# Ledger of designs, part 39: VHH binders against Uracil phosphoribosyltransferase (upp)

Target 1, 214 residues: Uracil phosphoribosyltransferase (upp), of Aeropyrum pernix (q9yen3)
Amino acid sequence: MVAAVRVIGGETPLARYVLKVLRDRTTGFPEFRRYVRIAGSILAVYIAGELGWVEEEVETPLGAKAKELAPAGPVYLVGILGASLPMVEGFASMMPEARIALVAARRVEEPGRLKIEVYYSRLPRMFDGPAVVLDPMLATGKTVAEAVRLARDRGASKVVIGSIIASRQGVEYISSLYGDTPIYTLALDPELDENYFIVPGLGDAGDRALGVEP
Below, E stands for the ipSAE of ESMFold2; O stands for the ipSAE of OpenDDE; V2 stands for 0.75 times the mean of E and O plus 0.25 times the DockQ between their complexes.

## First folded at step 19 (VHH; framework vhh_7pa5_2)

Design y2 (from x2 with I101V; at its last look DockQ between E and O 0.91; V2 from the best seeds 0.72)
Fold by OpenDDE, look of step 19:
Structure y2 (fold): chain B 214 residues (1-214), chain A 129 residues (1-129)
Amino acid sequence: as target 1 above (214 residues)
Amino acid sequence: QVQLVESGGGMVQPGGSLRLSCAASGFTFSSYRMSWVRRAPGKGPEWVSTISGSGGSTDYADSVKGRFTISRDNAKNTLYLQMNSLKPEDTALYYCARTYVWEETWEGKTTEYYEYDYWGQGTQVTVSS
């Protein structure tokens, strides 16, 4: 099964503008963080369609009744540290009651392969609802895959991935492991370089968000 | 808006029984794990029991195991705590709380803790001869 990929940049000019700012090498870290947050908010709008909702009636100040939607249950955001912090905040601003889970992973060099090790996590013991895995850059897909695995293993009813930029390779990797996991991204870029950076990408999202210039 | 209202508290003699209720509103009750937490005078909050959204799993503090039973009626949006064989040390204000159970893992070492995002006002339980 191939994971469904929704490329939001193809659907809304605002997403393309966000990408313009983020991709631009001249964008400083304050503005970069701001627009990473905006990207998170945009993703929330689209990913919300994957989440469970129930109809609820409310009484307006006029005493009239209106039917709207409320979350069917807890929603969990799984932020992959540390580049996802503004992204998670952007998403959470759209769904304030979402629970925030965190995963920190490092690359471990092994002969012939790149291994990802999760050295820190704050996760629910059991996901009592859907999990949204957020990572600005879905490059190789290995880090995101670990987060997806953790969420699945812990009973998430649904896992959805949100990224700012995903690579073809990353999407393929996720698909190979978790074909039923939808991927929402602002852009889908064609390749990774020898250092596993997305090309054209936006560089290192973490470094840029923290003010470290390449 | 989320609301939790506890009831059923009172004064009982040691060995007696009480049944607490918690009426929930403002959210999809069956989707959330719920807990009872108690606070005795001069002490911090103490976790008592937790039940999953479906009611399929329950957990208890060692101090109340075998004596207390947590349950829920999702059709009535109500959480219950049956307290039997009550002891003076059970005297406390009892709260129901909407609950998340977290695990924090650092370099392979895991710690579990509970988060309560909404509480009721509590119901007083006094066990005294």
Scores: ipSAE 0.703, ipTM 0.884, lowest interface PAE 0.4, mean pLDDT 94
Fold by ESMFold2, look of step 19:
Structure y2 (fold): chain B 214 residues (1-214), chain A 129 residues (1-129)
Amino acid sequence: as target 1 above (214 residues)
Amino acid sequence: QVQLVESGGGMVQPGGSLRLSCAASGFTFSSYRMSWVRRAPGKGPEWVSTISGSGGSTDYADSVKGRFTISRDNAKNTLYLQMNSLKPEDTALYYCARTYVWEETWEGKTTEYYEYDYWGQGTQVTVSS
């Protein structure tokens, strides 16, 4: 099956405002980091519809009762280290009981190819609830695909991907491997350059979020 | 909001048996892994046993294997610990805890650890002659 892609920039002007700040070459790293966090919070609003919920009754300060929703069970955020940290925190701020799992990967240079090595992870032994894989940039999709594989191998029956910007190539790659895994992104950009950066993109999200001078 | 209430503790002779209960409320009990953790006076917490949300998977500390059995009744929102062949070293305050089990992997080498986000107040078990 084909991965469903939801492009949030077409659904709310707030996502377009966040993108304006993040894409702007003049945005400094304190503001860049802040808006990566805000992007994570926006993703939480949209991704919430993929998660399991149960009805719960609450009593208001007036003594009246209302029926509302609570998470059906554990929710796991899988952060791909680098620029994802502020994004994960922004998402978690909207769902404070969500548990945070981590995947760290590095690029292994090989002639004529991009190879990714996952050298560190912190994952539940069993995903007994939905997994949300978060990476600001879904470029080639290789690291995200490995995170999805790790979650599925540990029993996750529901995996959702969240990104700030996805490339068409990255979406197609994920769809070729995990067509049942929805992708939510603020923007979908048409291309990758020769170095696998998303174009027009926003540059290097890790460098810009973590204070690394280009 | 989340509440865990242990009961069933007491005094027992060495070689005796006890069954502990933990009543859970404020969350979907069947969706969460649960553990028993114990603490002797002046000591830190010691993990005893863990059970999956469905009840299909269980783990035990080496010191209690073959003597203790963890179980759950998801219809009653209750966790149990059947303790047989009790020894003086089993004397402790026993807690019921909501549990996540994590694996941390570095360069292919994995270590396991537990996270407990909610605890009960505990029930005392004393094994003495």
Scores: ipSAE 0.617, ipTM 0.824, lowest interface PAE 1.4, mean pLDDT 91
ESMFold2 (binder alone), look of step 19: mean pLDDT 85; pTM 0.820

Design y3 (from x2 with T111Y; at its last look DockQ between E and O 0.91; V2 from the best seeds 0.79)
Fold by ESMFold2, look of step 19:
Structure y3 (fold): chain B 214 residues (1-214), chain A 129 residues (1-129)
Amino acid sequence: as target 1 above (214 residues)
Amino acid sequence: QVQLVESGGGMVQPGGSLRLSCAASGFTFSSYRMSWVRRAPGKGPEWVSTISGSGGSTDYADSVKGRFTISRDNAKNTLYLQMNSLKPEDTALYYCARTYIWEETWEGKTYEYYEYDYWGQGTQVTVSS
């Protein structure tokens, strides 16, 4: 019933170094984007343990055989459009045959509620392998939850969430809906501000990754 | 290294039959959807048939429905296409391909398309008098 949260910043100093660069208000656009990509690669290393693997024998140039591992089948990365693009690329660089699915959502005005509408998606008809939902900022959790729902409705029996920074509120929201969905994040921050930014956070990941904020 | 090797093509007269095979290696064959795709001279690729990883779901192009049967033997890592009642318009280079089916939705409108990430070299089927 309660989502397992793995905070990578507590497991490797490299994650904390990446966080230092990303949190620093003076980090410029090219460097910020580069380290979002690096964060995606770090997530791949840690999330790989949630994915299915089979042994595979290979023949070396010496003609000898060695047993290694290969993915048990398709692996799907589900990117939340916006700031996730460099992160998805960083993850994919570690697993080049992973397939990339996309979700784009917008906030819509409704009387008395905050509603998220998915206006674009590119999804497999059937998730015949694990799905990794990637969003740099797990703030309120609403868009990530919708991506998880879409994957599960299309047959994903294993869904994992990867983020750079998650809020406690976002983690609690995911847990209330999908308690069996693990969350991997570099950092877990305690709060959201009045504008739903994660605090201490790193500001607006989309603006900083895409060059909108000087 | 993913490898797909087709065989079983040849020359046959109209009304004849052929059975194509595709040997797969370098991946967990049973986990992936597979398709047959053909390319006639001077034309682009035409999807022929598809089969799910388990073999439980199949589909066919209208032009071959009722004449062709796709199947797979997951224990032998082999995909098959039984082609009966062959016609001159079936003349083509036939490929097996590892397949993903995508649904792209934009503003409530959904479009389906196929992606092939690995192909074999093809096997020639020629139907002539």
Scores: ipSAE 0.653, ipTM 0.838, lowest interface PAE 1.2, mean pLDDT 91
Fold by OpenDDE, look of step 19:
Structure y3 (fold): chain B 214 residues (1-214), chain A 129 residues (1-129)
Amino acid sequence: as target 1 above (214 residues)
Amino acid sequence: QVQLVESGGGMVQPGGSLRLSCAASGFTFSSYRMSWVRRAPGKGPEWVSTISGSGGSTDYADSVKGRFTISRDNAKNTLYLQMNSLKPEDTALYYCARTYIWEETWEGKTYEYYEYDYWGQGTQVTVSS
């Protein structure tokens, strides 16, 4: 099964503008953070369609009744530290009651392969609803895959991935492991370089968010 | 808006029984894990019991195991706590709370804790001869 990928940049010019700002090497860290947050908010709008909703009736100030939607249950955001922080905040601003889970992982180079080690996590013992895995950069897919695994193993009813930029390789990797996991991204870039950076990408999202110059 | 309203508290003699109720509204009750938490005078909150959204899984503090039973009626949006063989030590204000259980892991070491994002005003249980 191939994971469904939705490229939001193809659907709204606002997403493309966000990408313009984030991709621009001259964008400083304050503005970079701001637009990472905006990206998170945009992703929330689209990913919300994957989440469970129930119809509820409300009474308006006029005394009239209206039918709208409310979350069917708890929603979990799984932020991969640390570049996802603004992203998670942006998403959470759209769904304030979402619970925030965190995963910190490091890359360990071993002969012949890149290993991902999760050295910190704050996760529900058991997910009582869907999990949204958020990482600005879906490069190799290994870090995101680990977060997906953790969510699945802990009973997430559904796992959805949100990224600002995903690589073709990253998407393929996720698909190979979790074909039923939808991926929402602002952009899909064609390749990774020898250092596993997305090309053209936006550089190192973590460094840029922390104020390290590209 | 989320609301939780506890009831059923009162004064009983040691060995007596009470049944607490918690009426929930403002959210999809069956989707959430619920807990009873109690607070005795001069003490911090003490976890009593937790039940999964479906009701299929329950957990109890050692101090109440075998005496208390947590249950829920999702059709009525109500959480219950049947308290039998009550002891003076059970005297407390009892809260129902919407619950998340977290595991925090650092370098292989895991710590578990409970988050209660909403709870009621509580119902007083007094066990005294």
Scores: ipSAE 0.850, ipTM 0.916, lowest interface PAE 0.4, mean pLDDT 95
ESMFold2 (binder alone), look of step 19: mean pLDDT 86; pTM 0.831

Design y4 (from x2 with S52T; at its last fold request DockQ between E and O 0.93; V2 from the best seeds 0.81)
Fold by ESMFold2, look of step 19:
Structure y4 (fold): chain B 214 residues (1-214), chain A 129 residues (1-129)
Amino acid sequence: as target 1 above (214 residues)
Amino acid sequence: QVQLVESGGGMVQPGGSLRLSCAASGFTFSSYRMSWVRRAPGKGPEWVSTITGSGGSTDYADSVKGRFTISRDNAKNTLYLQMNSLKPEDTALYYCARTYIWEETWEGKTTEYYEYDYWGQGTQVTVSS
């Protein structure tokens, strides 16, 4: 049904431990930020299977030869500012050569309708390697869909989405536009509230990750 | 271990030719854009030319267009710069560099810039009469 979605919480208890910390309303912003970073690292392990690899031979300090793997070419992380910053760092810590692209979007006010405007971006002129779009919360999917569009318009033949929590509605929206784009998420939650927050979710990921007080 | 090693520099008279080479190792050469960048005495780096990983697209600085040709042999992991009709102004240390081209857009205004994540040691080209 939702064949493009892989829910990591069903594959490792570590993902559920990370979710427990992030969902807990009492988790402070330093620890929240730490665990968003850890979530990014977990995503890197699982998303690595979507990326291209080649064999490389290396010589060990013992003088022996071994064949291992290296990235087949450039890998691009597309971070949706701002809650994605620790998540992008966590992912990049697992693949230090990955290049970091950035997209910043804002909601355009319309009655009962959600419109998204990208006001800042830093993107490669051409994606000559796979793109991993990272957003902690795949809620309505509209900002992520715009980031996917930007990557594809710049030549990305492979785009993968990584999130901490996705809503069923957001997944369905992405599938309607980009049905062959894999989505990796730690959790898939059933609904959005009236303000488009994921429920049960974790609250406002941006505020909690960046230290903004209520 | 990414390594880039330039060679082929030397002294040449104005109007002469040189062919620079850059041997690449430690990465999948054919997957990466490459550039030549030069540094003349007392000046900062000047972009000379760039080529896509496949070799399908090239671009040149105005000062060298029509005189220099960038190419690559992906089977030999080697980047080249053929320099013809050399002028004293071409005297510089020439580097090959692994390259990304970025576009940064703010409020509808786009600027473009190059990122070089690995460089060679450079090869000296001296054009003198």
Scores: ipSAE 0.689, ipTM 0.859, lowest interface PAE 1.0, mean pLDDT 91
Fold by OpenDDE, fold request of step 21:
Structure y4 (fold): chain B 214 residues (1-214), chain A 129 residues (1-129)
Amino acid sequence: as target 1 above (214 residues)
Amino acid sequence: QVQLVESGGGMVQPGGSLRLSCAASGFTFSSYRMSWVRRAPGKGPEWVSTITGSGGSTDYADSVKGRFTISRDNAKNTLYLQMNSLKPEDTALYYCARTYIWEETWEGKTTEYYEYDYWGQGTQVTVSS
């Protein structure tokens, strides 16, 4: 089973504009954070379609009835620290009742393999609804895959991935492990470099968001 | 709007029984974990019991285990707490609360805690001879 990938940049120019700002090497830290947040909000619009909704009737100030939608249950955002912070906030601004889970992971290079170690997590003991895994950069896919695994193992009813930029390699990796996990991304870039950075990408999202010099 | 309304409280003698109810509205009740929490005068809130959305799993504080039973009727959007063998120390204002259970892990050390995003007004339970 191949994971469904939705590339939002092809669907709305707003996503391309956000990418323009984020990809630009001259974009400073505050502006970068702002547009990462905007990206999170955009992703929320599209990923909302993956979440469960129920019809709910409301009474308007005119005394008339209207039928709209309410969440079918809890929604969890799983942010990969730390570049996802603005992204999570952007998403949460669209769904303010969503619960925020966090995962911090580090890359450990070993001979012949790249290992991901989760050294911090704030997760529900058991998920009572869907989980949206948010990471600005879906590069190798290993970090995101670990978050997906954790969510699945803890009973998430559905797992959806949201990224700003995904690599083809990362998408393929996720697909190979979790083919039923939809991936939403603003852009799909063709390759990774020798340091596992997405090319053309936007550099290091963490450094650019948090003000750390490489 | 989410609403939780507790009822069924009252005054009973030690060894007596009460059944509390919590009427829920404004959300998909069956999708959420629910808890009973109580607050005695001069004390902080104390977790009493939790039940999963489906009702398939329950958990209790040691102080009430074997005496209290949490249940729910999702068709009626109602949470219940059957309290038997009541003791004076059970005297408190009892709340129903929509619940999330979190695990926080730092470098292999895990801590669990509860989040309650909505509470009712509570129902008073007084156990006295």
Scores: ipSAE 0.892, ipTM 0.941, lowest interface PAE 0.4, mean pLDDT 95
ESMFold2 (binder alone), look of step 19: mean pLDDT 85; pTM 0.819
OpenDDE, look of step 19: ipSAE 0.847; ipTM 0.912
ESMFold2, look of step 20: ipSAE 0.669; ipTM 0.851
ESMFold2 (binder alone), look of step 20: mean pLDDT 85; pTM 0.815
OpenDDE, look of step 20: ipSAE 0.865; ipTM 0.924
ESMFold2, fold request of step 21: ipSAE 0.655, 0.601, 0.641; ipTM 0.851, 0.822, 0.845
ESMFold2 (binder alone), fold request of step 21: mean pLDDT 86, 86, 86; pTM 0.843, 0.845, 0.839
OpenDDE, fold request of step 21: ipSAE 0.892, 0.892; ipTM 0.941, 0.941

Design y5 (from x2 with Y114F; at its last look DockQ between E and O 0.96; V2 from the best seeds 0.75)
Fold by OpenDDE, look of step 19:
Structure y5 (fold): chain B 214 residues (1-214), chain A 129 residues (1-129)
Amino acid sequence: as target 1 above (214 residues)
Amino acid sequence: QVQLVESGGGMVQPGGSLRLSCAASGFTFSSYRMSWVRRAPGKGPEWVSTISGSGGSTDYADSVKGRFTISRDNAKNTLYLQMNSLKPEDTALYYCARTYIWEETWEGKTTEYFEYDYWGQGTQVTVSS
């Protein structure tokens, strides 16, 4: 099964503008953070369609009744540290009651392969609802895959991935492991370089968000 | 808006029984894990019991195991705590709370903790001869 990929940049000019700012090497870290947050908010709008909702009636100040939607249950955001911090905040601003889970992972060099090690996590014992895995850059897909695995293993009813930029390789990797996991991204870039950076990408999202210029 | 309202508290003699209720509103009750937490005078909050959203899983503090039973009626949006064989040590203000259980893992070491994002006002239970 191939994971469904929704490329939001193809659907809204605002997403393309966000990408313009983030991809631009001249964008400083304050503005970079701001637009990473905006990207998170945009992703929330689209990913919300994957989440469970229930109809609820409310009484307006006029005493009239209106029917709207509320979350069916807990929604979990799984932020992959540390580049996802503004992204998670952007998403959470759209769904304030979402629970925030955190995963920190490092790359471990092994002969012939890149291994991802999760050295820190704050996760629910059991996901009592859907999990949204957020990572600005879906490059190789290995880090995101670990987060997806953790969410699945802990009973998430659905896992959805949100990224700012995903690579073809990353999407393929996720698909190979978790074909039923939808991927929402602002852009789908064609390749990774020898250092596993997305090309054209936006560089290192972590460094840029933290003010470390390449 | 989320609301939790506890009831059923009172004064009983040692060995007596009480049944607490917690009426929930403002959210999909069956989707959330719920807990009873109690606070005795001069002491911090003490976890008593937790039940999963479906009611299929329950957990108890050692101090109340075998005596207390947590249950829920999702159709009525109500959480219950049946308290039997009550002891003076059970005297406390009892709260119901919407619950999340977290695991924090650092370099392979895991710590579990409970988060309660909403509480009721509590119902007083007094066990005295």
Scores: ipSAE 0.674, ipTM 0.884, lowest interface PAE 0.4, mean pLDDT 94
Fold by ESMFold2, look of step 19:
Structure y5 (fold): chain B 214 residues (1-214), chain A 129 residues (1-129)
Amino acid sequence: as target 1 above (214 residues)
Amino acid sequence: QVQLVESGGGMVQPGGSLRLSCAASGFTFSSYRMSWVRRAPGKGPEWVSTISGSGGSTDYADSVKGRFTISRDNAKNTLYLQMNSLKPEDTALYYCARTYIWEETWEGKTTEYFEYDYWGQGTQVTVSS
């Protein structure tokens, strides 16, 4: 009923090192993009436990058999267009056969509320395997919630969310809609500012990852 | 490593039948959608049919509907294509392919397309008078 939140920064110092680089205002474009990719790889290590696996035997060069694991079937990464691209690449480098789906959303101004419109998507007709929704910044949670809805509407029985930084508000919003959807994030920050940026956050992940200077 | 090996092709007279097989290994066969794709002489690839991982959903190209039947035996990791009432235009190399179906939506308008990430070397079907 309530989304399980796993804060990776409390589990490995590597996540906190990545956060230091990404939060630092002096980190330039090449380094920022590089470390968003690294964050995606870290998320893959932790999110792997939510995915399905089967035992497979392999024969070593010594002619001996060993039992290891392989993915149980298709795995889908759902990238929220913008800053997620390097993060998706980093995740996919750990699971090379994962399929990449895309969602692009924009804010639609409505009096008295924030409304999100998905204007472009590239999704499987049916999710016949787990879906991992990736967005570096889980701020209000509205775009991520829409991506989760799209995956579930197409039959996904398992959806997991990965972010670099999540806000408490965003986590609570997702939990109110999709309490069975686990959230993995490197950090959980306490608040959003007046413009819906996560505080202390890291600024605009999209601008910093894609080479847009303020 | 994923392997797909087609077999069962050969020469057949018009009106005849053939059953193609595809042996799959290196992945959990039952978890993946599979398709048959054919390539006629001097032509590009043409989708023939597709079947869901469980076998519960099938689709066919209009040119083969009613004559061809796709099936799978997940216990044997094998995909099949039963081809009846064969015609000269069915002459082609037939490939077994692991398949994803994508929908791309722009401003509410949806287009569908197939992605094949693995397929075999094919098996030749020749229908001649």
Scores: ipSAE 0.683, ipTM 0.855, lowest interface PAE 1.0, mean pLDDT 91
ESMFold2 (binder alone), look of step 19: mean pLDDT 85; pTM 0.818

Design y6 (from x2 with T50V; at its last look DockQ between E and O 0.95; V2 from the best seeds 0.81)
Fold by OpenDDE, look of step 19:
Structure y6 (fold): chain B 214 residues (1-214), chain A 129 residues (1-129)
Amino acid sequence: as target 1 above (214 residues)
Amino acid sequence: QVQLVESGGGMVQPGGSLRLSCAASGFTFSSYRMSWVRRAPGKGPEWVSVISGSGGSTDYADSVKGRFTISRDNAKNTLYLQMNSLKPEDTALYYCARTYIWEETWEGKTTEYYEYDYWGQGTQVTVSS
């Protein structure tokens, strides 16, 4: 099964503008962080369609009744540290009651392969609802895959991936492991370089968000 | 808006029984894990019991195991705590709380803790001869 990929940049000019700012090497870290947050908010709008909702009636100040939607249950955001912080905040601003889970992973170089090691996690013991895995850059897919695995293993009813930029390789990797996991991204870029950076990408999202100049 | 309203508290003699209720509103009750938490005078909050959204899983503090039973009626949006064989040490203000259970892992070492995002006002339980 191939994971469904929704490329939001193809659907809304705002997403493309966000990408313009983020991809631009001249964008400083304050602006970069701001637009990473905006990207998170945009992703929330689209990913919300994957989440469970229930109809609820409310009484307006006029005393009239209206039917709207409320979350069917807990929603969990799984932020992959540290570049996802603004992204998670952006998403959470759209769904304030979402619970925030965190995963920190490092790359370990081994002969012949890149290994991902999760050295820190704050996760629910059991996911009582869907999990949204958020990572600005879905490059190789290995880090995101690990977060997905953790969420699945802990009973997430559904796992959805949100990224700012995904590579084809990353998407393929996720698909190979978790074909039923939909991926929402602002952009789908064609390749990774020898250092596993997305090309054209936006560089190192973490460094840029923290003010480290390339 | 989320609301939790506890009831059923009172004064009982040691060995007596009480049944607490918690009426929930403003959210999909069956989707959330719920806990009873109590606070005795001069002490911090103490977790008492937890129950999963479906009611299929329960857990208890060692101090109340075998004496207390947590249950829920999702159709009525109500959480219950049956308290039997009450002891003076059980005297406390009892809260129901919407609950998340977290595991934090650092370099292979895992710690579990509970998060409560909503509480009721509590119901007083006094066990005294």
Scores: ipSAE 0.859, ipTM 0.919, lowest interface PAE 0.4, mean pLDDT 95
Fold by ESMFold2, look of step 19:
Structure y6 (fold): chain B 214 residues (1-214), chain A 129 residues (1-129)
Amino acid sequence: as target 1 above (214 residues)
Amino acid sequence: QVQLVESGGGMVQPGGSLRLSCAASGFTFSSYRMSWVRRAPGKGPEWVSVISGSGGSTDYADSVKGRFTISRDNAKNTLYLQMNSLKPEDTALYYCARTYIWEETWEGKTTEYYEYDYWGQGTQVTVSS
């Protein structure tokens, strides 16, 4: 649909089941957090195709040889704090050697515009492997775009975005800035409301992941 | 599995030279940054030198600058440390380590630190008369 966007809900019923649980207003903490982790694991399965792999030979306990795949080098997960934490853990559980980078951002109010300020980060000096930017909700796309910029400024030649739900507006924004950056999401929703929440969405992912009910 | 095997240690007199090697296997060696780290008797680990995956960027601890040279041969999956003008304080167990360099920034203030995820068994270097 939109260039470089892959909607996982159209590819596996497991993604649709996870979405049902997460979208349901009656799903509480800690079950919401568990399924955010599961969504991260599903994303890892699909995003793996964007990462570099090499063949490696291994010897089994039977003494036989088999050729399998191993990561070609470092893989970096860039988590946007805070709702992304369970999602990053779920992704990392599928690729245990992935390195975890962190970005914390806040909105800075100015008349007539949205500004994002990164006040904390833990980033490699240089990304010497692919970067996967993870944010449960790709709403306006502004925070994700800043994380992509930070990775590219530090040498990342391959950046991939993973989200649970993306808005059409957020995807278009990312595409306008970083048209070569693939986006993987469980769902693509059509709209944002007046408070920039994704509709139909799932509410406030941060509040629900931290045990705060709307 | 990732394996790192150091060799080339030994006993040498002050002012002497020694070349350490580290054979790497179980991963794509050229994709990873590598360090030498040493542990003197009764002391904690001390970073000595680091080299990028391609070999194009290196850095050294102040105590060894101008005396030690880190290098790598990616075709042979081998890391090296050439140690010249050796001093008694260079006596240590020398480890080869796979390395990540991190920058942590809080409200515009940045600090740097190293992470080592795999280590060799070490090779002993003893500098004495």
Scores: ipSAE 0.668, ipTM 0.850, lowest interface PAE 1.1, mean pLDDT 91
ESMFold2 (binder alone), look of step 19: mean pLDDT 85; pTM 0.815

